VHH binders against Rho GTPase-activating protein gacR (gacR). Designs and how they scored, part 22

Target 1, 191 residues: Rho GTPase-activating protein gacR (gacR), of Dictyostelium discoideum (Social amoeba) (q54xt6r319to509)
Amino acid sequence: MALSTITEREKSDIPMIIDKSIQFLLLEENITQEGIFRVSPNQKQLTDLKNNVNAGYITTLDGIDDAHLISSFVKAFLREMPIPLFTFDLYHSLVDCVINEEKYDCDKIKISNAIVLVLQKLPKPNFLLAKSLISLLWKISTKSSQNKMTTSNLAVTVAPNVLYPKLLDIRSLTNANATIEFIISNFNNIF
Key: E = the ipSAE of ESMFold2; O = the ipSAE of OpenDDE; V2 = 0.75 times the mean of E and O plus 0.25 times the DockQ between their complexes.

## First folded at step 29 (VHH; framework vhh_brivekimig_d4)

Design J2 (from H1 with G56S D107K S108H; at its last look DockQ between E and O 0.37; V2 from the best seeds 0.00; counts 0 for: pae E 2.5 > 2)
Fold by ESMFold2, look of step 29:
Structure J2 (fold): chain B 191 residues (1-191), chain A 119 residues (1-119)
Amino acid sequence: as target 1 above (191 residues)
Amino acid sequence: EVQLVESGGGVVQPGGSLRLSCAASGFTFRKYWMSWVRQAPGKGPEWVSWIDSKGSETFYADSVKGRFTISRDNSKNTLYLQMNSLRPEDTALYYCATDYYPLGWMKHSSQGTLVTVSS
């Protein structure tokens, strides 16, 4: 189901449980945790969390203190959306900004400005969720001396869930990783 | 209800200084990152600075690095921006933002304070 349909149903800009998940992960004890977004949780706990959220038994994250569980839940939510966060329509436009850097004189500011123009075409819910997610990932990367998660590490684990074309090929993975890494690194110029 | 109230703006000559304040209420201020953003007349928002929840790390846009200093007092729920060596291009509406809400939930989560740098 499209993100805009979920947000209309909840009368909110971002699905409540995902918004709460991102806010939980932002707390000091979570963004400093080694391997956040990379370390896998207990798979049964992840499956149970997904089922309980879908059944309505869990509407908040109260009592959950496992950052690896919550970050994996966020990735699963993003991966399981029928249309990726950055949409199929904008995949090539976004990737071209980063991969075709000579078009922008290899200037990070010019590349960032081109990305801003592409992101203006996102549905509002997609843009707001992307802003929240990338903000979190950038902040995690600033703590990499403690959590060991660089922008590159985060892009590798997150990009496949949010940026992919309808017709996937081997270059799609490399291109998505590079694009998301650039967007994380330049969050403050893009959003 | 989350409330962010900026103050300290005004008119200043080039090379001058101003100190902005942002009083926060309605959330646990000490747990969240805070930011300053500015919007010049006729332009889009421009990020200025971030400070982490403890005030241990700070980050600045290149355009203000070395001239502006972000700080916070978690006992007073207050965020600050010390602006030195002001230039005409620093003229803008300055506002603070918080990580408590998603960045896009409350667009322009505060009213802002106007800084004008002119001869």
Scores: ipSAE 0.498, ipTM 0.800, lowest interface PAE 2.5, mean pLDDT 86
Fold by OpenDDE, look of step 29:
Structure J2 (fold): chain B 191 residues (1-191), chain A 119 residues (1-119)
Amino acid sequence: as target 1 above (191 residues)
Amino acid sequence: EVQLVESGGGVVQPGGSLRLSCAASGFTFRKYWMSWVRQAPGKGPEWVSWIDSKGSETFYADSVKGRFTISRDNSKNTLYLQMNSLRPEDTALYYCATDYYPLGWMKHSSQGTLVTVSS
């Protein structure tokens, strides 16, 4: 199901279950969990959660107190969308903003501004969800001393689930990682 | 029910100072990042500042860096915003929110507190 279909049906800005997931992950006890978004949960539990959510049996996360399960659920949800969060159409545009080693460390504001212009082309639900997700990841990165998830680690873990082209290759993956890393690191200048 | 009640707004001259407070109830305050958001007349909401749950990390929008200070007292379930060197462009309704940006403030904020900076 498309993101816009979900939000229209729910009359929400972002999918309710993802909203709840992000809220859960923002809690102090969860945001500081080592390996958050990287560590794999029990696969059966993840599958069950996914199936139950898709079937409409679960609309809340009540009773679930596992940051690894919830973070993995979020990744799976994003990856299983028919269109990536940042969309197929904007993949190259976003990557092109960042893939320039000479300016990467020299003019972050300029790059950020370029990204802002690209992100304006996102559908509203995508933009809002991206903003919420990247905000979460940025905050997680600030707790890297505890959770061991640096901006780079988070990018590697999350980028393949939100930014990819229709035709995947190794370069696409590397470029996506760098792009998401930049976006996380420069969240305040982009969103 | 989550409640956030802002106070401390008022009219001040340019260069003046104000201290905003946000009284929180209905949730475990100490577990949440908190934020201030403002909305100027005719403009959209603007993020102002974040603070982590323990108050050990603070972050600011570029527009307020060096002038505003966010803090919290978890024992009192209260969030603060010290605003110094106020400018006319700081004129806005200020909202307190759980740091679930961009939508958190819309869900849990009250009516906000009005800050007017004018000569």
Scores: ipSAE 0.484, ipTM 0.769, lowest interface PAE 1.3, mean pLDDT 91
ESMFold2 (binder alone), look of step 29: mean pLDDT 81; pTM 0.827

Design J3 (from H1 with G56S P102S D107K; at its last read DockQ between E and O 0.86; V2 from the best seeds 0.75)
Fold by ESMFold2, last read:
Structure J3 (fold): chain B 191 residues (1-191), chain A 119 residues (1-119)
Amino acid sequence: as target 1 above (191 residues)
Amino acid sequence: EVQLVESGGGVVQPGGSLRLSCAASGFTFRKYWMSWVRQAPGKGPEWVSWIDSKGSETFYADSVKGRFTISRDNSKNTLYLQMNSLRPEDTALYYCATDYYSLGWMKSSSQGTLVTVSS
């Protein structure tokens, strides 16, 4: 189901289950957990959670104390959207900002400003979800001495779920990883 | 319901100092990151600073780094911003925010506290 359909039905800015998932993951015990967003959960538990959400129920997170389950659920939610978070239409525009850095004198502020202009073209629900997700990932990366998740590590695990072209090629994943890594690292200048 | 009440703003000369406070209620303050955001007249909101839940790590926008200090007292559910060496471009309405909402400041309903730096 399209992201805007969910948020319109819920009268929310972000799908409520994702908002609650991000709130859970931001807690100190979760944000410092080694391998957050990278370590696989129990697959039966992940499948069950996905099925409950896909059935249209609003599931509670009460009784769940498993950061790997919830972070994997967030990735699965993003991957399974019919259109990726950053959309097919903006894939090349976003990637170009980061990959063609010489265009901006390799200046992170200039690159960030270019990304801001591209992100203004996102539908509102996509922009708000991206802001919430990237905020979480940036905060996780500030704790990398404890959780071992640098911006690079987070990009590798998250980018395939949010930034991909309609037709994949050899460089699509590498370009998406670099782009998401930059966006995480520069969250405070972009959002 | 989350409530954030900012105070400590006022009119100050360039080079002066102010200390802002933010009283928080309606959530478990010690569990969440807090931030200051400001909005100058005619401009969009600008992030100023973050502090993690324990107060062990702080982060600042380049425009305020070295002049502003964020701190928190988890026993009093209070966030602070010490602003030194104030400049006219620091003139803005200052809001505190919590990552209790995944969207941070965008969910805030507070009035903010006005800081005016002028001769």
Scores: ipSAE 0.600, ipTM 0.839, lowest interface PAE 1.8, mean pLDDT 89
Fold by OpenDDE, last read:
Structure J3 (fold): chain B 191 residues (1-191), chain A 119 residues (1-119)
Amino acid sequence: as target 1 above (191 residues)
Amino acid sequence: EVQLVESGGGVVQPGGSLRLSCAASGFTFRKYWMSWVRQAPGKGPEWVSWIDSKGSETFYADSVKGRFTISRDNSKNTLYLQMNSLRPEDTALYYCATDYYSLGWMKSSSQGTLVTVSS
């Protein structure tokens, strides 16, 4: 089901389950968890959670107190969308903002402004979810001394789930990682 | 229900100071990051400052760094923003935001507090 379809049905800004997930992950105790978004949870639990959510049996995260499970759930949810969070259409535009050799030494502000223009093309639910997610990731990165998740680490773990083209290759992956890393690092100038 | 009530705004001359307060209720204040966001007339909203749940780490927009200080008192469920050396460009509605909401200030029903810096 498309992101916009979900939000329309729910009459929500972003999918409610993801909203609750991010809300949970924003807790200080979870932001500081070592390996958050990287460490794999119990796979059976993850599968069960996914199935129950997809079946409509679970609409809240009540009783779940596992940051690794929830962060993995968020990644899986995003990856399983028919269209990536940043959409297929904007993949190259976003990547070009960051990877373009002419912009390699450019002012971060200039790059950020270019990204802002691209992001204006996102559907509202995508933009809002991206803003929420990137904000979370930025905050997590500020606690890297505790959780061992730098912007680079977070980008590697999250980028493949939110920014990818229809035709995947190695370059696409590395470019996406760099792009998401930049967006996380420069969250305050982009959103 | 989450409630955030901003106060402390007013009219000041350039170079003046103000201290904003945000009284929070309806959630466990000490568990969440807090922030200040402002919206100037005719402009979009921008974040001003962040503070972690313990008040041990703070972050500032470049435009306010060195002039503004964010702090919190978890025992009072209150967020503060000390604003020094105010400039006309600081004129805006200032909102308190909580990470209780994943979308931050966008989910808040706060009215904000108006800060006007003018000669």
Scores: ipSAE 0.837, ipTM 0.917, lowest interface PAE 0.6, mean pLDDT 94
ESMFold2, look of step 29: ipSAE 0.597; ipTM 0.838
ESMFold2 (binder alone), look of step 29: mean pLDDT 80; pTM 0.814
OpenDDE, look of step 29: ipSAE 0.382; ipTM 0.721
ESMFold2, fold request of step 32: ipSAE 0.427, 0.594, 0.598; ipTM 0.763, 0.832, 0.834
ESMFold2 (binder alone), fold request of step 32: mean pLDDT 80, 80, 80; pTM 0.814, 0.811, 0.810
OpenDDE, fold request of step 32: ipSAE 0.575, 0.438, 0.659; ipTM 0.822, 0.755, 0.849
ESMFold2, last read: ipSAE 0.596, 0.417; ipTM 0.842, 0.763
ESMFold2 (binder alone), last read: mean pLDDT 80, 80, 80; pTM 0.814, 0.814, 0.815
OpenDDE, last read: ipSAE 0.557, 0.543; ipTM 0.798, 0.797

Design J4 (from H1 with F59W W105Y D107K; at its last look DockQ between E and O 0.41; V2 from the best seeds 0.00; counts 0 for: pae E 2.3 > 2)
Fold by OpenDDE, look of step 29:
Structure J4 (fold): chain B 191 residues (1-191), chain A 119 residues (1-119)
Amino acid sequence: as target 1 above (191 residues)
Amino acid sequence: EVQLVESGGGVVQPGGSLRLSCAASGFTFRKYWMSWVRQAPGKGPEWVSWIDSKGGETWYADSVKGRFTISRDNSKNTLYLQMNSLRPEDTALYYCATDYYPLGYMKSSSQGTLVTVSS
């Protein structure tokens, strides 16, 4: 189901289940979990959760106390949408903002401003969800001493689920990772 | 029920200072990142600052860096915002929020606290 369809149906800015997931993951005991967004949960549990949510049987995450399950659910939810969070249309534009620059140590503000212009083309639900997700990832990265998830680690685990073209290749993956890493690191200048 | 009650707003001249407070109840305050959000007249809401559950990590919007300080007292379930060197552009309704809501999405029933900076 399309993101806009979900948010329109729910009369929400972002899907409620994702909102609840983010709320859960931001809790102190969860945000500090080692390997959050990287460690794979029990696959049967993940499949069951996905199926139940898709079937409308589960609208809350009550009773679930597994950060790896919930973070993996979020990734799966994002990947399984018909259009990636940052959309197919904006993939090259976003990647070009980062890849065409010499180094990250150069004018980060310039790159950020370019990204801002690209993100203005996102549908509102996509933008809001992206803002929420990137904010979460930024916050998670601040706890890297505990959860071992640096900005780079988070980008590698999350980028393939939110920023990809219609035709995937190795370069697309690498470029997406770099782009998401930049966006997380420069959250302040982008959102 | 989650309740957030803001206070400390008022009218102040440019260059003045205010300290906002947010009393939280109905949830385990110490487990949550907290945020201040403001909405100026005719503008959408914007993130001002957020703080982690323990008060060790903070973030500020560029517009308020060096002037505003976010802090919390978990023993009192209270969030604070010290605002110094206030500017007219800081005029807004200020809200306290749990930090998991997207910008523009306010679930809190709080009315906020009004800060007016004018000469």
Scores: ipSAE 0.824, ipTM 0.904, lowest interface PAE 0.6, mean pLDDT 92
Fold by ESMFold2, look of step 29:
Order: C-alpha cells, then structure tokens, then sequence
Structure J4 (fold): chain B 191 residues (1-191), chain A 119 residues (1-119)
C-alpha cells in the first residue's frame, strides 16, 4: 500500500506506527544503544510485531522497550513498501548528485542544494518520512563513540531498504550507500 | 499541553550580543534534544543549533559557529542561545524546537522572538 494511501486513511503526514517508532528510537537510551539498526532482534518477536500491526492489534508501541526490535521493524516496513522511500523515479537523479561530485566542485553545500531540488519532487508523505528517518540516523551517528554506528555503518544497513533502482546493477548498492551516507552526514543542510 | 516560550530578542547594533531563552513545559524536558531554528525574511527556515538531552553534544550551522553558544538548564526546563558578534544577516525570527514533537508540529506551538541587527 502506498504511503499516500495510508496517510490519507489515517489523516496524518506519516503512518502512525512508523512515526511512533521513530519517536521511540529518538530517546537517549535508544540512540546510544550499541549496534542500533545493525543488531537483529529475536525474529519471532519481529514477525509477531509485523503481524499484529498488519492485523490492527497494535496501534501504539506501549510496552515495547527493545530498540533492536523497533529499528528492525522500521527497516522491514521500508523494505516492504511497494515503491522505495526515495522512489524509483528519483533514484538516478539523487545518486548522480553524490557520485558526480566534480560537477559541484566537490562542494558539500552545492551537492546538498542539488539534493534539495531532487527531494522537492518526492510525494509529501515520502519527504516527511525521509526527514524524520534521516534526522534520527544523523543523531545516532553523533553518538557513535557509544553506539558504534558511524554514518557509513548506518548507510550500509539502511540504504538497501530505501534507495534502489527498479533494475539492479552491479554498482547499485555502492551508489546507494554513498548517497545515503552523504544525506545522513548533511542532514542539517538538506532538510 | 506542551508550551515553548521564546524571549530575549530585540534590536541591536552589529557586533552586539543577545541571549535568547526558551521556557519549556508540558513534557519531560531533560529527555529530549532541543534546537534553535531561525527564519529570515524571504528565506526558508534554517537550523541554527542542536543540543542533546544532557547538554553533552552540540551542533552549529557554519554561519554561526564560534559566535553562538547553545546551552540548557534541565533543572529550570530552559534552553538558551548566547549570540555574540551579531551581523545583519542574523536578523530573523528565532524559535526553539523539541524532539518531543514530530518535526512538522513545531510550527503550531511557537511564535518565536524577533532579532533585528541593524547599522
């Protein structure tokens, strides 16, 4: 189901369960959790959470205190969307901003401004979810001395779920990782 | 009900200083990152500074680094921005934000405080 369909039915800018998931992960105790977004949770707990959310039995996260479970749930939600967060249509435009940095004199501000123009083409729900997700990832990266998650580590685990072309190529993973790493590192200039 | 009340703005000469305050209530202030955002006439909003929940880590936009200092007092539920060496381009409406709200809700709860730097 498309993000715009979910947000229209819920009368919200972001699907409620994902919004609550990101807000849970923003708590200091979760941002500092070692290996957040990388460490796998108990797989039965993840499967149960996904099933209960899909069936409508869980509409809040009350009683859940496991950051690895919730971060894995967020990744699963993003991966399972029929169209990736950054969409198929914008994949090449977005990746080209980062990969072709010489066009921008290798200037991070110029590259960031080019990315802003590409992101203006996202559907509003995609943009708002991306803003919330990348804000979280940037804040996690500022705590890398505690949580061991650098921007590079976060890009490796998150990028495959949010930025990929419709037809995969040998360079697709490397390009997506570099692009998401740049976007995390430059959150404050892009969003 | 969450409330964020900014104060300390005004008119100053270039090179002057101001100290902004943001009084917070209605949520557990010490658990959340806080930020200052500014919006100059005719421009979009700009992140000025972030501070983590305990005050241990900060971030500053390049345009203000070395001139502005963010701080917080968790015992008073108050966020501060010390602005030194003010320039005309610092003229803007300044408002504070909290991670307690989803990023889109900051617009509805805060009026900000106006800073004008004029020769």
Amino acid sequence: as target 1 above (191 residues)
Amino acid sequence: EVQLVESGGGVVQPGGSLRLSCAASGFTFRKYWMSWVRQAPGKGPEWVSWIDSKGGETWYADSVKGRFTISRDNSKNTLYLQMNSLRPEDTALYYCATDYYPLGYMKSSSQGTLVTVSS
Scores: ipSAE 0.483, ipTM 0.791, lowest interface PAE 2.3, mean pLDDT 86
ESMFold2 (binder alone), look of step 29: mean pLDDT 81; pTM 0.831

## First folded at step 31 (VHH; framework vhh_brivekimig_d4)

Design K1 (from J3 with R30S K31R M106T; at its last read DockQ between E and O 0.45; V2 from the best seeds 0.61)
Fold by ESMFold2, look of step 31:
Structure K1 (fold): chain B 191 residues (1-191), chain A 119 residues (1-119)
Amino acid sequence: as target 1 above (191 residues)
Amino acid sequence: EVQLVESGGGVVQPGGSLRLSCAASGFTFSRYWMSWVRQAPGKGPEWVSWIDSKGSETFYADSVKGRFTISRDNSKNTLYLQMNSLRPEDTALYYCATDYYSLGWTKSSSQGTLVTVSS
């Protein structure tokens, strides 16, 4: 289901269950979990959670205390959207900001400003969800001494779910990883 | 109901100091990251500082590093911003925000506290 359809139906800025998932993962006991966003959960638990959310039986995360389950649920939600979070239309524009860094004198502030301009073209629900997600990922990366998840590690596991072109080429994954890593690292300059 | 009440703003000369406070209620303050955001006249909001839930990690915008210190007292549900060596460019309405909402400041009601730095 399209992201805008969900947020319009709910009268929300981002899907409520994703908002609650991000709030859960921000808590100290969860944000410090080793391998958060990388470690796979029990697959039956993930399937059950997805089904119960889709059926409307679960509207809160009360009683769930497994950060690996909830982070995997977030990734699955993002991957299963019919249009990726950063959209097909903006894929090349975003990637080019980071990959063609010499255009910006390899200046992270100039690159960040270019990204800001591209992100202004996102539909509002996509922008707000991206802001919330990248904020979480940046905060996770600040705890990497405990959770072992650097910006690079987070980009590798998250980027394939949010930033990909309609037509894959030989550089698509590497380019997406580098772009998402930059966006996480520079969250406070971009959002 | 989440409430954030900022105080401690005022008029100071360049080089002066102010201490801002943010009284929080309606949520478990000690479990969430807090931040300060400011909005100068005619400009959009600008992130100033983050502090984690325990107060063990702090982060600052480059424009305020070395001059501002964020802190919190979880026993009093209060967030602080110590502002030293104030400059005219620091003139703004200052807001606190909580990660209780995933979008932070845009989801809470607050009045802000005005800081004016002028001769």
Scores: ipSAE 0.623, ipTM 0.844, lowest interface PAE 1.6, mean pLDDT 89
Fold by OpenDDE, fold request of step 32:
Structure K1 (fold): chain B 191 residues (1-191), chain A 119 residues (1-119)
Amino acid sequence: as target 1 above (191 residues)
Amino acid sequence: EVQLVESGGGVVQPGGSLRLSCAASGFTFSRYWMSWVRQAPGKGPEWVSWIDSKGSETFYADSVKGRFTISRDNSKNTLYLQMNSLRPEDTALYYCATDYYSLGWTKSSSQGTLVTVSS
């Protein structure tokens, strides 16, 4: 099911379960968890959570107090969407902003502005979810001394789930990682 | 229901100072990061500053760094923004935002407080 279909059905800005997930992860005790978004949870628990959410049995995260489970759930949810969060159509445009940094004199502000223009093409739910997610990741990165998750680490763990082309090549992953890392690092100039 | 009420705005001359306050209710204030966002006339919203739940870490936009100070009193459920050395370009409607909402300020229905810096 497409992201827009979910939000239309729920009459929400972003999927409610993801909204709740991000809200949970934004708590101080969860942002500071070592290896957040990297550490794998119990796979059975993750599968159960996914199945229950898909079946409509779970609409809240009440009773779940596992940041690794919830962060993995968020990644899985995003990857399982028919279209990546940043969409297939915008993959090259976004990546080009970062990979061709010389086009912008390697100026972070110019690059950020270029990215802003690209992101304006996103559907509203995608944009809002991206904003929420990247904000979370940026905040997590500020606590890297505790959670050991730098912007680079976070990009590696999250980029494959949100930014990829229809036709994958050997550079697709590397370029996506660099792009997401830039977007996380420059969150406040982009969103 | 989450409520954020900003106050402390006003008219000041360049070089002047103001202290903004944000009274929070409807959620456990001490568990969430808080931030200030501003929107100048004819411009998009701009992130100003954030503070973690404990008040131990703060971050500032380059445009306000060294002039603004964000702080919080969890016992009073209040967020503050001390603004010194104000400039005309600081003129904006200022909003507080909470990480209680994943979308932060985007979902906020607060009215904001107006800061006008003019000679």
Scores: ipSAE 0.807, ipTM 0.901, lowest interface PAE 0.7, mean pLDDT 94
ESMFold2 (binder alone), look of step 31: mean pLDDT 80; pTM 0.805
OpenDDE, look of step 31: ipSAE 0.466; ipTM 0.757
ESMFold2, fold request of step 32: ipSAE 0.610, 0.504, 0.547; ipTM 0.841, 0.789, 0.812
ESMFold2 (binder alone), fold request of step 32: mean pLDDT 81, 80, 80; pTM 0.818, 0.808, 0.813
OpenDDE, fold request of step 32: ipSAE 0.738, 0.496; ipTM 0.861, 0.782
ESMFold2, last read: ipSAE 0.612, 0.572, 0.582; ipTM 0.839, 0.823, 0.829
ESMFold2 (binder alone), last read: mean pLDDT 81, 81, 81; pTM 0.819, 0.814, 0.818
OpenDDE, last read: ipSAE 0.700, 0.697, 0.677; ipTM 0.846, 0.862, 0.835

Design K2 (from J3 with M106K; at its last fold request DockQ between E and O 0.82; V2 from the best seeds 0.68)
Fold by ESMFold2, fold request of step 32:
Structure K2 (fold): chain B 191 residues (1-191), chain A 119 residues (1-119)
Amino acid sequence: as target 1 above (191 residues)
Amino acid sequence: EVQLVESGGGVVQPGGSLRLSCAASGFTFRKYWMSWVRQAPGKGPEWVSWIDSKGSETFYADSVKGRFTISRDNSKNTLYLQMNSLRPEDTALYYCATDYYSLGWKKSSSQGTLVTVSS
């Protein structure tokens, strides 16, 4: 189901179950957990969670305290959206800001400002979800000495779910990883 | 209901100091990161600082590094911003935010405190 359909139906800025998932993951015991967003959960538990949420049986996360399950659920939600979080329309514009950094004198502030202008073109629910997600990923990366998840590691596991073109080519994944890594690293300059 | 109440703003000359406070209620303060954000007249909001839930790590915008210090007292549910060596460009409405909600739950939960730096 389209992101805007969910947020309009719920009268929310972000799908409520995803908002609750991000808030759960932000807790100290979760952002310090080794391999967060990378380690796979029990697959039956993930399938059950997805089915119960889709059927409307679960609207809260009460009783779930498994960070690997919840982070995998967030990735699955993002991967299963019919249009990626950063949209097909903005893929090339966004990637070009990071890949063609010499256009900006390799200045991270200039690159960040260019990204800000591209992101202003996102639909509102996409922008708000991206802000919330990237904020979480940046905070996780600040704890990498404990959780082992650098901005690079987070980009590798998250980027394929949120930033891809309609027509994949040999460099699409590498370009998406680099772009998402930059966005995580520069969260405070971009959002 | 989440409530954030800022205080400590005022008018000060360049080079002066102010200490801002943010009293928090309606959530378990010690579990969540806190931040300061400012908005100068006619400008968009500018992030100033983050502090993690335990107060062990702090982060600053380049424009305030070395002059501002964020801190928190989890026993008093209070966030602070010590602002030293104030400059006219620090003039802004300052407000605090929490990541208790992924988007800080709305700017309307916070009125802010005005800091004016002028001769």
Scores: ipSAE 0.575, ipTM 0.830, lowest interface PAE 1.9, mean pLDDT 88
Fold by OpenDDE, fold request of step 32:
Structure K2 (fold): chain B 191 residues (1-191), chain A 119 residues (1-119)
Amino acid sequence: as target 1 above (191 residues)
Amino acid sequence: EVQLVESGGGVVQPGGSLRLSCAASGFTFRKYWMSWVRQAPGKGPEWVSWIDSKGSETFYADSVKGRFTISRDNSKNTLYLQMNSLRPEDTALYYCATDYYSLGWKKSSSQGTLVTVSS
């Protein structure tokens, strides 16, 4: 199901289950968890959670106190969308801002401004979800001394789930990682 | 229901100081990051400052670094913003935001407090 379809049906800004997931992960006790977004949870539990959510049996995350499970659920949810969070259409435009940084004199502010212009083309639910997700990742990165998740580490774990083209290239992953890393690092100038 | 009530705004001359407060209720204040956001006339919202749940780490926009100080009192469920050396470009409606919501800030949920810096 498309992201816009979900938000339209729920009459929400972003999918409610993802909103609740991010809310949970934003707790100080969870953003400081070592390996958050990298450590794999129990796969059966993840599968069960996914199935229950898809079946409509779970609408809340009550009783779940596992940051690794919830972060993995968020990644899986995003990857399983028919269109990536940043969309197929904007992949090259976003990546180009970062990979071809010479176009902007390698100036972070100019690059950020260019990214802002690209992101304006996103559907509203995609933009809002991206804003929430990137904000979370930035905050997590500020606690890298505790959770061991740098901006680079977070980009590697999350980029493949939110930024990829229809036609995969050998450089697609590397370019996506660099782009997401930049967006996380420059969150306050982009969103 | 989450409630954020901002106060402390006013009219000051350039170089002046103000202290904003945000009274929070309806959620466990001490568990969440807090932030200040401002919106100047004709401009979009801008993040000003962030503070972690414990008040041990703070972050500032480049435009306010060295002039603004964010702090919190978890015993009082209150967020603060000390603004020194105010400039005309600091003129804006200031909002308190909470990570209780994944989006952090809802325009419709708060009236904000107006800060006007003019000679």
Scores: ipSAE 0.693, ipTM 0.859, lowest interface PAE 0.8, mean pLDDT 93
ESMFold2, look of step 31: ipSAE 0.544; ipTM 0.808
ESMFold2 (binder alone), look of step 31: mean pLDDT 80; pTM 0.817
OpenDDE, look of step 31: ipSAE 0.535; ipTM 0.796
ESMFold2, fold request of step 32: ipSAE 0.537, 0.552; ipTM 0.812, 0.820
ESMFold2 (binder alone), fold request of step 32: mean pLDDT 81, 81, 80; pTM 0.825, 0.821, 0.819
OpenDDE, fold request of step 32: ipSAE 0.689, 0.595; ipTM 0.857, 0.828

